# Ledger of designs, part 2: VH-VL binders against o29357

Target 1, 124 residues: o29357
Amino acid sequence: MEDYKPFFEAIDELKEKSENGWVVVVEGKKDVRSLRAIGVSGEIVVFTGYASTADTLKDRKVIILTDSDAKGMEIEKGLVEALKTYGKIPDVEIKRKIFSNVRKEISKVEEISAFYEKISGIEL

## First folded at step 1 (VH-VL; framework fv_rocatinlimab)

Design r14
Fold by ESMFold2-Fast, scan of step 1:
Structure r14 (fold): chain C 124 residues (1-124), chain A 123 residues (1-123), chain B 107 residues (1-107)
Amino acid sequence: as target 1 above (124 residues)
Amino acid sequence: QITLKESGPTLVKPKQTLTLTCTFSGFSLSTSGVGVGWIRQPPGKALEWLAVIYWDDDKLYSPSLKSRLTITKDTSKNQVVLTMTNMDPVDTATYYCARSPYKYDSSGYFDYWGQGTLVTVSS
Amino acid sequence: EIVLTQSPGTLSLSPGERATLSCRASQSVSSSYLAWYQQKPGQAPRLLIYGASSRATGIPDRFSGSGSGTDFTLTISRLEPEDFAVYYCQQYGSSPTFGGGTKVEIK
């Protein structure tokens, strides 16, 4: 039987940090829905550009949760650099932990909720 | 910490208008996806959803009550106001305000609730 | 509007037993947008489950939700004394509606 414990632990860490004031940055509205469905309850911000997003979040603790694909990695890299101009280092490790053991199954944030339901053993 | 609290009159006469205010802390209605709604419960009866307002000023009303309901927000004051016209004894209920963490298409579920305020409609 | 019918109206059980609560919708609930709440006398409702099967923050794992379409279930695997309460389902696939509630009471 597959062992998805690291995935669930990464989701729990995301939920805990979100509840404790960390702002989660995603690429779009489908990503927001996915994260809400699995219990991410804190502030979620949709990326609107490097400078505008970084300015909005310059005084906040930030988790970058973009897709695990070329575009998502490029947005992550650019936003990390923009936030560094304000002396801020965002969390990019939660994303790595979420996708590292499940990259053959999912690569997009919008896919997390459906995948979570599938592997939790609970029927819809 | 997230908290919500209802305020308004506890006694209303038939035919009058009820105005309730929800004051909240620990979150903002400027946050994308977030909303605040109103749900009521007559004594010994089930929960009944009334209205919800979201960060983008999108409003949804219970279809059976929509002609009587108005919901507004003041994002800077962390307040949401519900107005209900033409009160009747059947509207006697505990009125709750609650946070909707995200707008799913047009509405959502409610994760944090106020303590409720009992509104009695009589004489 | 979608009407939610909860059954049974009252479920009389002892601590340690499994509780199974039903919520049936008059038409299909989009995307399984279905939540469950617990309410104790004199208290506001408490969110247990959303999206049919996702547990809310701080909710014990003895609570689980399942179902899709028109047929949804809340299961409490082993009742604790604090679980005796009224339970409500709520859909948000359209204009929100609540079920009539199921009271779980001590036998």
Scores: ipSAE 0.000, ipTM 0.525, lowest interface PAE 17.9, mean pLDDT 86

## First folded at step 5 (VH-VL; framework fv_rocatinlimab)

Design v04
Fold by ESMFold2-Fast, scan of step 5:
Structure v04 (fold): chain C 124 residues (1-124), chain A 124 residues (1-124), chain B 107 residues (1-107)
Amino acid sequence: as target 1 above (124 residues)
Amino acid sequence: QITLKESGPTLVKPKQTLTLTCTFSGFSLSTSGVGVGWIRQPPGKALEWLAVIYWDDDKLYSPSLKSRLTITKDTSKNQVVLTMTNMDPVDTATYYCARDYYEVLTGYEYFDYWGQGTLVTVSS
Amino acid sequence: EIVLTQSPGTLSLSPGERATLSCRASQSVSSSYLAWYQQKPGQAPRLLIYGASSRATGIPDRFSGSGSGTDFTLTISRLEPEDFAVYYCQQYGSSPTFGGGTKVEIK
């Protein structure tokens, strides 16, 4: 039916990078739970502000995984700029890959686990 | 100074509903990263987590007990209430409430302050 | 559900000795989500270690935690009389679970 291969490949890339020391930045606790449910095992950090989050993560490899809405995009843009002041370039492509194939179905990180369960046929 | 204290009945009959209240001081459940959870311990047995409620009103329940548990908060009263339906003698335990502290910048999560516990005996 | 298995069930030692407590997870747990608690008879648990290796406020430096993946260890370098208690590991990588506990008792 639908080609969800790019979505699953993006989730697998997220899991692999998370397991290998990349820190995932999300907007809230529900997002953390959603990612844990699908097997994201590494460090996940909730955004608390541009300067404070960037200072904490300045020596880390970072994946920004905020919602695909106006607020989430604003947080992503601001955090990218804050991390650039430390000479760091975070990964924003994983989020694009996850949501670009499923934009009409989900836009929030907290929705990923339920959607993953629905299209994979796997009970989480 | 952070304190938590459990209150409720000490004796419950089989099939009744248990209602426990956690009253706390020294912190607010409106603060980002803060939650309050319930953990129980049958006499001579290990600790068992039951439920948690977070600052953003997100709730988590033990999967094996989910159908029996409801957790609510009243932030203005500094209270968290747990209800557990259909009580059975095997539910006899000391019930603790504890502060669930989620370090938003590091992703660390742990129970840092605990109430004294209240023993609930289930018998006819 | 992630199951945590603690060993030994009971550890009998004298004051001044080193205690090494094991906690094994049924599947990999991020070190960020592993904590250790101490419980004395009739008392609530007390947080000792969080993030697998970080000491909680007020915890003496004789307590240390280590490990990653599925194998975690709590070490008490030199037992004091007040350290004889039950110790629980706990994971928060999914819904929280606790180990069965290790009782550290006087020999």
Scores: ipSAE 0.007, ipTM 0.645, lowest interface PAE 8.7, mean pLDDT 88

